VHH binders against Ferredoxin-fold anticodon-binding domain-containing protein 1 (FDXACB1). Designs and how they scored, part 4

Target 1, 94 residues: Ferredoxin-fold anticodon-binding domain-containing protein 1 (FDXACB1), of Homo sapiens (Human) (q9brp7r531to624)
Amino acid sequence: LYPPCYVHDVSFWIDQKKGFDELEFHTVARAVSQDTIISIQFLSRFQHPKTQQVSLCYRLTYQTCDKALTQQQVASMQSQFRKEIQQHLYVIPR

## First folded at step 24 (VHH)

Design X2 (from U6 with Y100F)
Fold by ESMFold2, fold request of step 25:
Structure X2 (fold): chain B 94 residues (1-94), chain A 120 residues (1-120)
Amino acid sequence: as target 1 above (94 residues)
Amino acid sequence: QVQLVESGGGLVQAGGSLRLSCAASGFTFSVYAMNWFRRAPGKEREFVAAISRSGGYKFYTDSVQGRFTISRDHAKNTVSLQMNSLRPEDTAVYYCAADFYRGGSYLDHWGQGTRVTVSA
Protein backbone atom coordinates (compact mmCIF):
# COMPACT_ATOMS: atom_id res chain seq x y z
CA LEU B 1 0.00 0.00 0.00
CA TYR B 2 1.59 3.31 -1.14
CA PRO B 3 -0.49 6.45 -0.37
CA PRO B 4 0.10 9.54 -2.51
CA CYS B 5 3.10 11.64 -1.52
CA TYR B 6 3.30 15.38 -2.14
CA VAL B 7 6.49 17.40 -1.91
CA HIS B 8 6.73 21.18 -1.56
CA ASP B 9 9.69 23.39 -0.80
CA VAL B 10 9.50 26.53 1.30
CA SER B 11 12.12 29.23 1.55
CA PHE B 12 12.11 32.41 3.56
CA TRP B 13 14.21 35.19 5.02
CA ILE B 14 14.59 35.01 8.79
CA ASP B 15 14.64 37.78 11.37
CA GLN B 16 18.15 37.39 12.75
CA LYS B 17 17.38 39.56 15.79
CA LYS B 18 14.44 37.38 16.85
CA GLY B 19 16.16 34.19 15.69
CA PHE B 20 14.64 31.17 14.03
CA ASP B 21 13.09 28.48 16.24
CA GLU B 22 13.21 25.26 14.23
CA LEU B 23 11.15 23.31 16.77
CA GLU B 24 8.37 25.90 16.49
CA PHE B 25 8.66 25.60 12.69
CA HIS B 26 7.94 21.88 13.03
CA THR B 27 5.01 22.56 15.36
CA VAL B 28 3.44 24.96 12.86
CA ALA B 29 3.97 22.51 10.00
CA ARG B 30 2.33 19.64 11.91
CA ALA B 31 -0.57 21.75 13.15
CA VAL B 32 -1.47 23.32 9.81
CA SER B 33 -1.12 20.01 7.95
CA GLN B 34 -3.04 18.07 10.62
CA ASP B 35 0.01 15.77 11.00
CA THR B 36 0.19 14.95 7.27
CA ILE B 37 3.65 16.50 6.95
CA ILE B 38 5.70 13.40 7.79
CA SER B 39 9.17 14.80 7.15
CA ILE B 40 10.94 18.09 6.78
CA GLN B 41 14.38 18.17 5.17
CA PHE B 42 16.71 21.14 5.55
CA LEU B 43 18.07 21.98 2.10
CA SER B 44 20.14 25.15 2.33
CA ARG B 45 21.14 28.32 4.07
CA PHE B 46 21.98 31.43 2.05
CA GLN B 47 23.34 34.76 3.27
CA HIS B 48 22.85 37.59 0.80
CA PRO B 49 26.26 39.19 0.17
CA LYS B 50 24.99 42.78 0.10
CA THR B 51 22.20 42.83 2.70
CA GLN B 52 23.55 40.07 5.01
CA GLN B 53 19.99 38.71 5.23
CA VAL B 54 19.79 34.97 5.82
CA SER B 55 17.33 32.67 4.08
CA LEU B 56 16.55 29.04 4.77
CA CYS B 57 15.05 26.43 2.47
CA TYR B 58 13.20 23.29 3.62
CA ARG B 59 11.50 20.43 1.80
CA LEU B 60 8.14 19.30 3.17
CA THR B 61 6.71 15.86 2.46
CA TYR B 62 2.94 15.36 2.87
CA GLN B 63 1.64 11.83 3.21
CA THR B 64 -0.80 9.83 5.32
CA CYS B 65 -2.36 6.37 5.40
CA ASP B 66 -5.10 7.57 7.79
CA LYS B 67 -7.07 9.64 5.28
CA ALA B 68 -7.10 10.50 1.60
CA LEU B 69 -5.07 13.57 0.65
CA THR B 70 -5.73 15.44 -2.56
CA GLN B 71 -3.49 17.85 -4.39
CA GLN B 72 -6.00 20.63 -3.60
CA GLN B 73 -5.91 19.89 0.12
CA VAL B 74 -2.11 19.89 0.18
CA ALA B 75 -1.93 23.15 -1.78
CA SER B 76 -4.29 24.75 0.74
CA MET B 77 -2.22 23.45 3.66
CA GLN B 78 0.98 24.75 2.07
CA SER B 79 -0.59 28.18 1.51
CA GLN B 80 -1.80 28.34 5.12
CA PHE B 81 1.59 27.14 6.36
CA ARG B 82 3.36 30.00 4.57
CA LYS B 83 1.00 32.51 6.21
CA GLU B 84 1.41 30.98 9.67
CA ILE B 85 5.21 30.94 9.64
CA GLN B 86 5.29 34.53 8.42
CA GLN B 87 3.15 35.64 11.33
CA HIS B 88 4.48 33.38 14.07
CA LEU B 89 8.15 32.96 13.18
CA TYR B 90 8.65 36.45 11.76
CA VAL B 91 9.90 35.17 8.43
CA ILE B 92 9.37 36.63 4.97
CA PRO B 93 8.60 34.09 2.23
CA ARG B 94 10.87 34.17 -0.81
CA GLN A 1 4.58 4.11 30.77
CA VAL A 2 3.62 6.94 28.51
CA GLN A 3 0.01 7.96 29.16
CA LEU A 4 -2.38 10.67 28.03
CA VAL A 5 -5.73 10.60 29.88
CA GLU A 6 -8.56 12.82 28.74
CA SER A 7 -11.41 13.90 31.01
CA GLY A 8 -14.25 16.41 31.17
CA GLY A 9 -16.47 15.00 28.43
CA GLY A 10 -20.21 14.61 28.81
CA LEU A 11 -23.64 15.77 27.68
CA VAL A 12 -24.29 19.45 27.15
CA GLN A 13 -26.97 21.52 25.42
CA ALA A 14 -26.17 23.64 22.38
CA GLY A 15 -24.76 27.02 23.36
CA GLY A 16 -23.20 25.54 26.46
CA SER A 17 -19.61 25.06 27.51
CA LEU A 18 -17.28 22.23 28.52
CA ARG A 19 -13.65 22.14 29.54
CA LEU A 20 -11.66 19.08 28.54
CA SER A 21 -8.46 18.17 30.34
CA CYS A 22 -5.62 15.84 29.40
CA ALA A 23 -3.16 14.58 32.02
CA ALA A 24 0.25 13.55 30.72
CA SER A 25 2.74 11.17 32.33
CA GLY A 26 5.75 9.02 31.43
CA PHE A 27 7.45 11.52 29.13
CA THR A 28 9.00 15.00 29.28
CA PHE A 29 5.85 17.09 28.81
CA SER A 30 7.67 20.41 28.33
CA VAL A 31 9.31 19.47 25.02
CA TYR A 32 6.15 18.27 23.29
CA ALA A 33 3.62 20.20 21.26
CA MET A 34 0.12 19.19 22.28
CA ASN A 35 -2.93 18.62 20.09
CA TRP A 36 -6.64 17.90 20.26
CA PHE A 37 -8.30 15.80 17.58
CA ARG A 38 -11.90 14.62 17.38
CA ARG A 39 -13.87 11.87 15.69
CA ALA A 40 -17.55 12.57 15.00
CA PRO A 41 -19.92 9.62 14.50
CA GLY A 42 -19.34 8.12 11.06
CA LYS A 43 -16.42 10.45 10.27
CA GLU A 44 -12.65 10.29 10.12
CA ARG A 45 -10.65 11.77 12.96
CA GLU A 46 -9.96 15.47 12.37
CA PHE A 47 -7.62 18.06 13.81
CA VAL A 48 -9.09 20.56 16.31
CA ALA A 49 -6.30 22.52 17.94
CA ALA A 50 -2.57 22.62 18.64
CA ILE A 51 -0.37 24.39 21.17
CA SER A 52 3.40 24.68 20.93
CA ARG A 53 5.76 23.40 23.64
CA SER A 54 6.16 26.94 25.02
CA GLY A 55 2.46 27.78 24.72
CA GLY A 56 3.36 30.72 22.48
CA TYR A 57 1.75 29.32 19.34
CA LYS A 58 -1.84 28.07 19.10
CA PHE A 59 -3.63 26.94 15.96
CA TYR A 60 -7.29 25.95 15.47
CA THR A 61 -9.30 24.39 12.70
CA ASP A 62 -11.66 26.94 11.12
CA SER A 63 -14.88 25.46 12.52
CA VAL A 64 -13.81 26.02 16.16
CA GLN A 65 -11.84 29.28 15.80
CA GLY A 66 -13.09 31.86 18.27
CA ARG A 67 -15.07 29.28 20.30
CA PHE A 68 -12.37 26.90 21.55
CA THR A 69 -9.23 27.76 23.48
CA ILE A 70 -6.29 25.38 23.96
CA SER A 71 -3.98 25.90 26.95
CA ARG A 72 -1.30 24.01 28.82
CA ASP A 73 0.00 23.91 32.39
CA HIS A 74 3.56 22.71 32.76
CA ALA A 75 3.33 22.53 36.57
CA LYS A 76 0.45 20.05 36.34
CA ASN A 77 1.51 18.39 33.05
CA THR A 78 -1.93 19.05 31.55
CA VAL A 79 -3.38 20.40 28.36
CA SER A 80 -6.93 21.75 28.30
CA LEU A 81 -9.54 22.61 25.69
CA GLN A 82 -12.11 25.21 26.72
CA MET A 83 -15.11 24.67 24.46
CA ASN A 84 -17.66 27.51 24.33
CA SER A 85 -20.77 28.10 22.22
CA LEU A 86 -21.04 24.40 21.55
CA ARG A 87 -23.02 23.16 18.57
CA PRO A 88 -24.45 19.72 17.78
CA GLU A 89 -21.74 19.43 15.09
CA ASP A 90 -19.12 19.43 17.86
CA THR A 91 -20.41 16.03 19.04
CA ALA A 92 -17.42 13.69 18.90
CA VAL A 93 -14.86 11.69 20.82
CA TYR A 94 -12.01 14.12 21.60
CA TYR A 95 -8.42 12.85 21.67
CA CYS A 96 -5.35 14.40 23.23
CA ALA A 97 -2.09 13.92 21.37
CA ALA A 98 1.55 14.81 21.99
CA ASP A 99 3.95 15.53 19.15
CA PHE A 100 7.76 15.74 19.23
CA TYR A 101 10.29 16.22 16.44
CA ARG A 102 13.70 14.59 16.89
CA GLY A 103 16.31 13.16 14.56
CA GLY A 104 14.38 13.72 11.35
CA SER A 105 11.16 12.13 12.53
CA TYR A 106 8.12 12.68 14.74
CA LEU A 107 7.42 10.84 17.98
CA ASP A 108 3.69 10.94 18.76
CA HIS A 109 1.60 9.78 21.75
CA TRP A 110 -2.20 9.43 21.80
CA GLY A 111 -4.87 9.28 24.46
CA GLN A 112 -7.96 7.03 24.46
CA GLY A 113 -10.44 9.90 24.13
CA THR A 114 -13.36 11.47 26.00
CA ARG A 115 -16.89 11.65 24.58
CA VAL A 116 -18.69 14.98 24.09
CA THR A 117 -22.35 15.04 23.11
CA VAL A 118 -24.06 18.31 22.27
CA SER A 119 -27.83 18.15 22.11
CA ALA A 120 -29.97 20.54 20.22
Scores: ipSAE 0.428, ipTM 0.730, lowest interface PAE 2.4, mean pLDDT 88
Fold by OpenDDE, fold request of step 25:
Structure X2 (fold): chain B 94 residues (1-94), chain A 120 residues (1-120)
Amino acid sequence: as target 1 above (94 residues)
Amino acid sequence: QVQLVESGGGLVQAGGSLRLSCAASGFTFSVYAMNWFRRAPGKEREFVAAISRSGGYKFYTDSVQGRFTISRDHAKNTVSLQMNSLRPEDTAVYYCAADFYRGGSYLDHWGQGTRVTVSA
């Protein structure tokens, strides 16, 4: 038996003036997912050639072996995560 | 050696309050987010609350929202959980854990826990 894992990518624009705290990003991810996010992988950094705005992309892996985890639950947590990072980290999901 | 020692548990009547404490050692406390988990009899581990390394971010599971408050003291290397308006369903062993991330994955470490029993 192998517990299912769910992978979701998240991309967002950062405020270069305010800065981006990756450690806080991890904190929000682990909290909102109630520690079901077991991996956070940085995928890419994009800078808009015209506006110079910077976007980051991360891959989140959800998995747990001690309780049931469904696609719907993960989707809900992902949505809440987007809200939390927007409020706490001042990023703009894209 | 990483050590987490939970304390403050006990027997309390419904509607009562308890303050749990977790003493951390063996790692740079101020660098890690801290969490509270609980395991009720015959049930799976449940996330309760988290606090960022700076304390600027706090998150709670829905069932404790508005009743529990997580805090940390960097000078004492402690994380606390103030539990108000306790309910029988809050009965569980409560564990403290730090968010260790290494090699692309998270590592969980917690102590022996502290038992909280809420009577009806």
Scores: ipSAE 0.860, ipTM 0.930, lowest interface PAE 0.5, mean pLDDT 94
Fold by ESMFold2, last read:
Structure X2 (fold): chain B 94 residues (1-94), chain A 120 residues (1-120)
Amino acid sequence: as target 1 above (94 residues)
Amino acid sequence: QVQLVESGGGLVQAGGSLRLSCAASGFTFSVYAMNWFRRAPGKEREFVAAISRSGGYKFYTDSVQGRFTISRDHAKNTVSLQMNSLRPEDTAVYYCAADFYRGGSYLDHWGQGTRVTVSA
């Protein structure tokens, strides 16, 4: 049986003075998803022309052979992940 | 040579406490996130807790939240799991794991595990 694969994007504004800690971003992703996020792909960087604020966009891939993932489980993990990065990494989701 | 060595397992009565320890060597401990997983007899391995490389972020599975505390000591290259209010359902082999993202994938190191038995 082929394990399902789910893809979700996340984008957010960063706090340029505090910086963005990409290693912590990966730690949060792995913890919240219980290691079912198997890859994170950087997609883009956008700088707002008027405010100079910077946002980043990443693509998250959820998959595991150890247990069956459902769409609802992944949606819940993605929702939790957005909350955790806002709280811990000082980002504002878009 | 990468090594993760768990210790502190044993037999304990329900409601009791144990402190697990994991000694790390052969890699740069300070850049790795650290995790505890567990596997009950006949069941799949499951996530228990994680701590970020700085120690500033901790995350727990729902069933242990409020009872278990993960911590790390960069001077001793150790991670620990304080387990309070233990229940028979916590009986498992507990594994220490180190996790690092590089080159588009995760580099993980695993210990051999330490057995915890919680008697009713």
Scores: ipSAE 0.470, ipTM 0.743, lowest interface PAE 2.1, mean pLDDT 89
Fold by OpenDDE, last read:
Structure X2 (fold): chain B 94 residues (1-94), chain A 120 residues (1-120)
Amino acid sequence: as target 1 above (94 residues)
Amino acid sequence: QVQLVESGGGLVQAGGSLRLSCAASGFTFSVYAMNWFRRAPGKEREFVAAISRSGGYKFYTDSVQGRFTISRDHAKNTVSLQMNSLRPEDTAVYYCAADFYRGGSYLDHWGQGTRVTVSA
């Protein structure tokens, strides 16, 4: 059986003074999703023309064959992920 | 070649403690986040805990939150799982895994595991 796949995008402002650690971003994603995020794709970088703030956008793919994975579960993990990256990476979700 | 060797399992009574250890080799340990998984008899693999490459971030599944502590030693290339207040439902084979990302996907690497049995 082919397990269901769920895709969610996440965008956030980064702190240019602190920088953005993409490896830590991956760590938080894999942890919060409990290993169900199988792919993280960088989509775009945006710099605000007036404020010069920088935002990044990533695409997260959720999939697992170990257990049932529902839309609701993924939504919950995505919500928690947004919270965790704010706390750990000091980013601001858009 | 990537090698992960888990140890520290055993038989303990409910409420007891165990400290699992995972010895890593064959890759740059300090670059990768490390995880603990477990598989109970007749059940699917379950995520237990994760620790970032720097150790600055730790995550636990809800069922072990407050009871288990994950840590890592860069000098020894080891990851540990301190398990306190053990419960019968914690009975499982515990596996250590590194978060390898290659070619747009994550790869699973773990050892033979270490068996933890918690009696009621």
Scores: ipSAE 0.867, ipTM 0.934, lowest interface PAE 0.5, mean pLDDT 94
Fold by OpenDDE, last read:
Structure X2 (fold): chain B 94 residues (1-94), chain A 120 residues (1-120)
Amino acid sequence: as target 1 above (94 residues)
Amino acid sequence: QVQLVESGGGLVQAGGSLRLSCAASGFTFSVYAMNWFRRAPGKEREFVAAISRSGGYKFYTDSVQGRFTISRDHAKNTVSLQMNSLRPEDTAVYYCAADFYRGGSYLDHWGQGTRVTVSA
């Protein structure tokens, strides 16, 4: 009844000095996925006990009724997404 | 009430240029990313370009990369799409869209669209 749904988690270290813009994160996700990401859920925040570095984890849900969406396509978009956030949001994927 | 009004479409020869504009109202424009979509005759809607709320991030679908430029004017609450080196396959109705994230899901809003026709 419903189109296929694919879920991927993404974790990354943030630069606490530069800050993390969650709205920009959403923008990159929606753009790279060409609006096939329908949900972004914050899962957890982790601070390394020794280095004090902070990482965030989000769950991305891919789904569309407009066109066929395969696991391979989603994997490709996920990979591109990791590259984009690294380049533009001062984060380092884990 | 969210309102988006697209303009700037028309007939142009291949290799020509057009500049589309979208006037936004009914929401805090500066808080939301803006997108351009298009629907070609007999085809499904496809993503064209996106610009972040700050304008600091821009993204383009592969087929328009290097030819189209998205921009926004916060003072005028407008988003624009400069289309250069147009091709017949760019023929479509172009829609301006704002992305809202509410209640754990995205809600898309767009206008009536503006028609772009590129002749060979």
Scores: ipSAE 0.865, ipTM 0.932, lowest interface PAE 0.5, mean pLDDT 94
Fold by OpenDDE, fold request of step 25:
Structure X2 (fold): chain B 94 residues (1-94), chain A 120 residues (1-120)
Amino acid sequence: as target 1 above (94 residues)
Amino acid sequence: QVQLVESGGGLVQAGGSLRLSCAASGFTFSVYAMNWFRRAPGKEREFVAAISRSGGYKFYTDSVQGRFTISRDHAKNTVSLQMNSLRPEDTAVYYCAADFYRGGSYLDHWGQGTRVTVSA
């Protein structure tokens, strides 16, 4: 049987003065997902025409064959991920 | 080639402590996040802890939170796991792994592991 795959997109505003560390972003994602995120895809960059603020959007794919992975578990990890990146990377989830 | 060598495992009584070490070579250690995993007999591999490339971010699975501490030494290319207040449930083979991302997917690299046995 092919293990279930769950996909979640995440968008957030970055602090252009502080910068955005994409490697750290990957680290947080892999950690909070307990290694169940198998893919992180950059989707888009958006700059607000009025405020000039910049937001990024990534697609996270969750999958594992080692244990059962449910939609609820992934949703919980996604929620924690949003909290962690806000605290560690100084981004603001959209 | 990538090489990871875990050490520090052993037999310890419940409530005891162990310090695991992982020696890394064959890749640029300083650019990769490092992880500890464990596998108990008859069970699937379980994530234990992670540390970012800079060491500025650490994360732990709930069951070890407050008891385990992950750290890294860039000068020695090592990752360590200080395990305190050990429980029988912590019995497992512990593996060190780097977060390699290639071709749109993560690849797991780990060593032979080090066995930790916690008696009741």
Scores: ipSAE 0.858, ipTM 0.928, lowest interface PAE 0.5, mean pLDDT 94
Fold by ESMFold2, fold request of step 25:
Structure X2 (fold): chain B 94 residues (1-94), chain A 120 residues (1-120)
Amino acid sequence: as target 1 above (94 residues)
Amino acid sequence: QVQLVESGGGLVQAGGSLRLSCAASGFTFSVYAMNWFRRAPGKEREFVAAISRSGGYKFYTDSVQGRFTISRDHAKNTVSLQMNSLRPEDTAVYYCAADFYRGGSYLDHWGQGTRVTVSA
């Protein structure tokens, strides 16, 4: 049997003074999703022409054979992930 | 060779405390996030806690929040789990895991586990 796969994107403004720690980003993703995020793909970088703020967008893929995953559970994990990166990585989710 | 060796398991009364330790060798400990998972008899493995490579980020499953504390010691290459206010439902084999992102995928290492039994 093939386990379901769920894909969600996340985008956020980064704090250029503190920098963006991509390894910590992966740590948060794996912890909050209890290892069900199996890949993260960088999609885009946008720099606002007036403010010079930088936004990043990533695609998260959730899948596991170990646990039952539903769309609702993944949506909850995605919501928690957005909160955790805001607090820990000093980003502003979009 | 990569090794993760858990210790500190045993029998403890409900409401008691226990400290688990995981000794790491054979890899660069400082670049890995560290995790604890557990498997209760007849149940699937579940996440317990994670700590970032620097120790600055910690995350816990809801059922252990406020009772368990994960920590790491870079000088000794160990990760620990302080388990307070233990309950019979915390009875499980506890596994240490190391997690590292490289080359577009996650590289995970797992220990053999240490048994924790919480009696009523």
Scores: ipSAE 0.426, ipTM 0.726, lowest interface PAE 2.3, mean pLDDT 87
Fold by ESMFold2, last read:
Structure X2 (fold): chain B 94 residues (1-94), chain A 120 residues (1-120)
Amino acid sequence: as target 1 above (94 residues)
Amino acid sequence: QVQLVESGGGLVQAGGSLRLSCAASGFTFSVYAMNWFRRAPGKEREFVAAISRSGGYKFYTDSVQGRFTISRDHAKNTVSLQMNSLRPEDTAVYYCAADFYRGGSYLDHWGQGTRVTVSA
């Protein structure tokens, strides 16, 4: 039978001086989700006209046939992911 | 062609230590993130630890945080898991995995596993 699919978007302000390492972003996503994030799609880049801060938005898709994912498990993974990227990638979640 | 070979498993008393090693060949080791997973008897496979391609990011499941340390050696193409303060619940087959994002998907390679038994 077809496993459930969960989609969550994440957006955040980046630290332009430290830069944004997209490959590390993927590593964090895979680690925190225990490989259940099967794709990440870049959605948009926004530069705030007054502050010049840059925000990125990505779409995360959680799915696996290996184990049964619940909405609560995915919500917990998403919450941990937001914490980890803030700490490791120096981003500020929106 | 692609090969991940785990070693260092065995029988150890509770409170003891083991160091697992995983030798990689047949792919460009330096661009892959590396992981350890484990499967206890009768249980589903679970994530243990990950290390980024550079070694600058490490992540551990809660039950091993502070006891296990993942590391990698780019000169030897190895990833290691130092396991301290072992408990009987750490008994499992431990698997090495490599992970790389390319072309909209993840490329994964898996080892055959090494058995760790922790006696009380």
Scores: ipSAE 0.482, ipTM 0.755, lowest interface PAE 2.0, mean pLDDT 89

Design X2 (from U6 with Y100F)
Fold by OpenDDE, look of step 24:
Structure X2 (fold): chain B 94 residues (1-94), chain A 120 residues (1-120)
Amino acid sequence: as target 1 above (94 residues)
Amino acid sequence: QVQLVESGGGLVQAGGSLRLSCAASGFTFSVYAMNWFRRAPGKEREFVAAISRSGGYKFYTDSVQGRFTISRDHAKNTVSLQMNSLRPEDTAVYYCAADFYRGGSYLDHWGQGTRVTVSA
């Protein structure tokens, strides 16, 4: 019996002038999730045809085997993650 | 070949301070974020703090926010945890861990831990 997995996608606009550090993105994800994010998958890159702004989409997988992990806990971590990446990476969640 | 060695644990009275240290070897230290975890008696392991590879980002669990400070020294390949205003509920074995991402999944590397006991 495997522990439950929770999957959440996150999309955000990046600042092309400041750049986007994917490794820092991973760091924030692992920290905010308190090590429960076990996988981060890049899904897509989108450039707005009119504004030329660029957005990225990632899939985050939450799982832990040493303690119970609920949907509410994951939702809370996901919410905080969105706040943290906005502040630290200067992205704008979509 | 990856090795993490914690030190600095001990017995301290409530309100006191301790500084934990973790010496890392066997990997490119400067590339990875570092973490502190703890396991209290009869409880599951819990996240305590994390620091980014550059040291520019730090994150703490709510119960230690404002009391603990995580830092790292790239020249010495060490990560530290300054613990102030210690409480009995901080009693635990403290572990350091590095975040490795490989093959689409994260892998955790842990030390043997250092025991912290806070008396009332």
Scores: ipSAE 0.839, ipTM 0.918, lowest interface PAE 0.5, mean pLDDT 94
Fold by ESMFold2, last read:
Structure X2 (fold): chain B 94 residues (1-94), chain A 120 residues (1-120)
Amino acid sequence: as target 1 above (94 residues)
Amino acid sequence: QVQLVESGGGLVQAGGSLRLSCAASGFTFSVYAMNWFRRAPGKEREFVAAISRSGGYKFYTDSVQGRFTISRDHAKNTVSLQMNSLRPEDTAVYYCAADFYRGGSYLDHWGQGTRVTVSA
């Protein structure tokens, strides 16, 4: 009845001038997780009432039957994912 | 019918180079991210490299960073892996994969693999 399933949320401010490329977001998630992110669920959009900055929140589900995933591996993948989206998608993680 | 066909595998001396190619057909190549994975006999499959659908984002596992280069050619519907400074540890079957998000899940296509052997 295993494999284990790990769920982590990510939220970030987007660069509204450059836009947010959701397909690239999925590509980065799959690459850094070595395809162990099996789903990404959009949770919320928030627009700051004073600054008009937009924040997005997504839920990432890590799971695989092909690998022995540990909490430490998933935490490392999540950390790398936050760095990669900041660099490639011009977002500011929260 | 979806097909991914890898080629360019073979026997090479340590320190040498190989270029793998993956020909794609039966799907809209331009909307897929492309990946290379590898598997040594008796070992788990491991990620090697990824390239985004536009080619603007590339990501490599640490052990191949600086030695391998992934690229794609939309006119030929191919993805390539240039492997330089090869080491015996790079010996594996290399698999091409295509990845696309739709309908709340990922649509993945896999090739059959090409064997790379790096002799000391």
Scores: ipSAE 0.514, ipTM 0.768, lowest interface PAE 1.9, mean pLDDT 89
Fold by ESMFold2, look of step 24:
Structure X2 (fold): chain B 94 residues (1-94), chain A 120 residues (1-120)
Amino acid sequence: as target 1 above (94 residues)
Amino acid sequence: QVQLVESGGGLVQAGGSLRLSCAASGFTFSVYAMNWFRRAPGKEREFVAAISRSGGYKFYTDSVQGRFTISRDHAKNTVSLQMNSLRPEDTAVYYCAADFYRGGSYLDHWGQGTRVTVSA
């Protein structure tokens, strides 16, 4: 009865010198997915014990009533999203 | 009261230009991303462009990249879409939207739209 729902996690190392702009992260997610990412949930923060590098992990939920989403379309959006955050938020996807 | 009002639509020949504007009121414009969407006759609504709250990030659908430019003016609380090299397939009703994130989900506000017709 409900539209299909696709869940994908992303994790990435942040550039601690430049910081991480979570509002920009939301903008990139919505733009790349054409608003089909309907929620983003923060899952965890990890600091590597040796290097002190910081990684963040978020859960993305793709869903829409307005078009038929397939797993392959969502995978393509997820791939594009990983590229966009690397380019514009200075993060290194894991 | 939240309001988004589009203007600047009309009839234009292929190869021409139009500038759409969206006037925002009733919310803190400077902290939200703004979008343009369009709906062509007989088709589903589709994403056109987005601009981040600062204006530092812009994203366009492939079919308009290099021809359309999104911009925002914080002093006037407006978002604009400069549309150059227009083609008949750009014919649509264009909608302004504000993205608002709260409590793990998005709440969106939409304008009523402005019609753009591009003739051969």
Scores: ipSAE 0.504, ipTM 0.758, lowest interface PAE 1.8, mean pLDDT 88
Fold by OpenDDE, last read:
Structure X2 (fold): chain B 94 residues (1-94), chain A 120 residues (1-120)
Amino acid sequence: as target 1 above (94 residues)
Amino acid sequence: QVQLVESGGGLVQAGGSLRLSCAASGFTFSVYAMNWFRRAPGKEREFVAAISRSGGYKFYTDSVQGRFTISRDHAKNTVSLQMNSLRPEDTAVYYCAADFYRGGSYLDHWGQGTRVTVSA
């Protein structure tokens, strides 16, 4: 038997002037998910051909053996995560 | 080897305060976010608080928001948890952990913990 596993992708535009701190990104993810994010995978980097703006995409895997975790709970954490990274990392979720 | 040593626990009455400390060694402290967890008797591990490597980001679980304060000292390689307005439900063994990411997953390294008991 496995605990339920939930996967969500997150994409966001970065501020090239301010830069993107991937370690801080991990910090926010682990904190907001309260340790339920067990994996963060970089998926892709995209640069808009016209605007030259850069976006990043990551895959977040939620799973825990310590407590129940539902799709709704993960969705809520994902929403909060989007808000936190926008405020702390100055990214714009896509 | 990675070592985390928690201290500062004890018996306190409801409404009281405690300051927990975690001494870290065996890894580059300044590179890792630090967390506090707790486990009450008969209950599962609970996330309590996190602080980024720089200290610029802090996060708290809802139940401790406004009462607990996490901080870190890079010079001493320590992370602290100031616990105010303690409640009986805060009774638990408290653990310090760094956010180690290895082999595609996060690893939880922590010490023996420090026991906090809050009486009604």
Scores: ipSAE 0.861, ipTM 0.931, lowest interface PAE 0.5, mean pLDDT 94

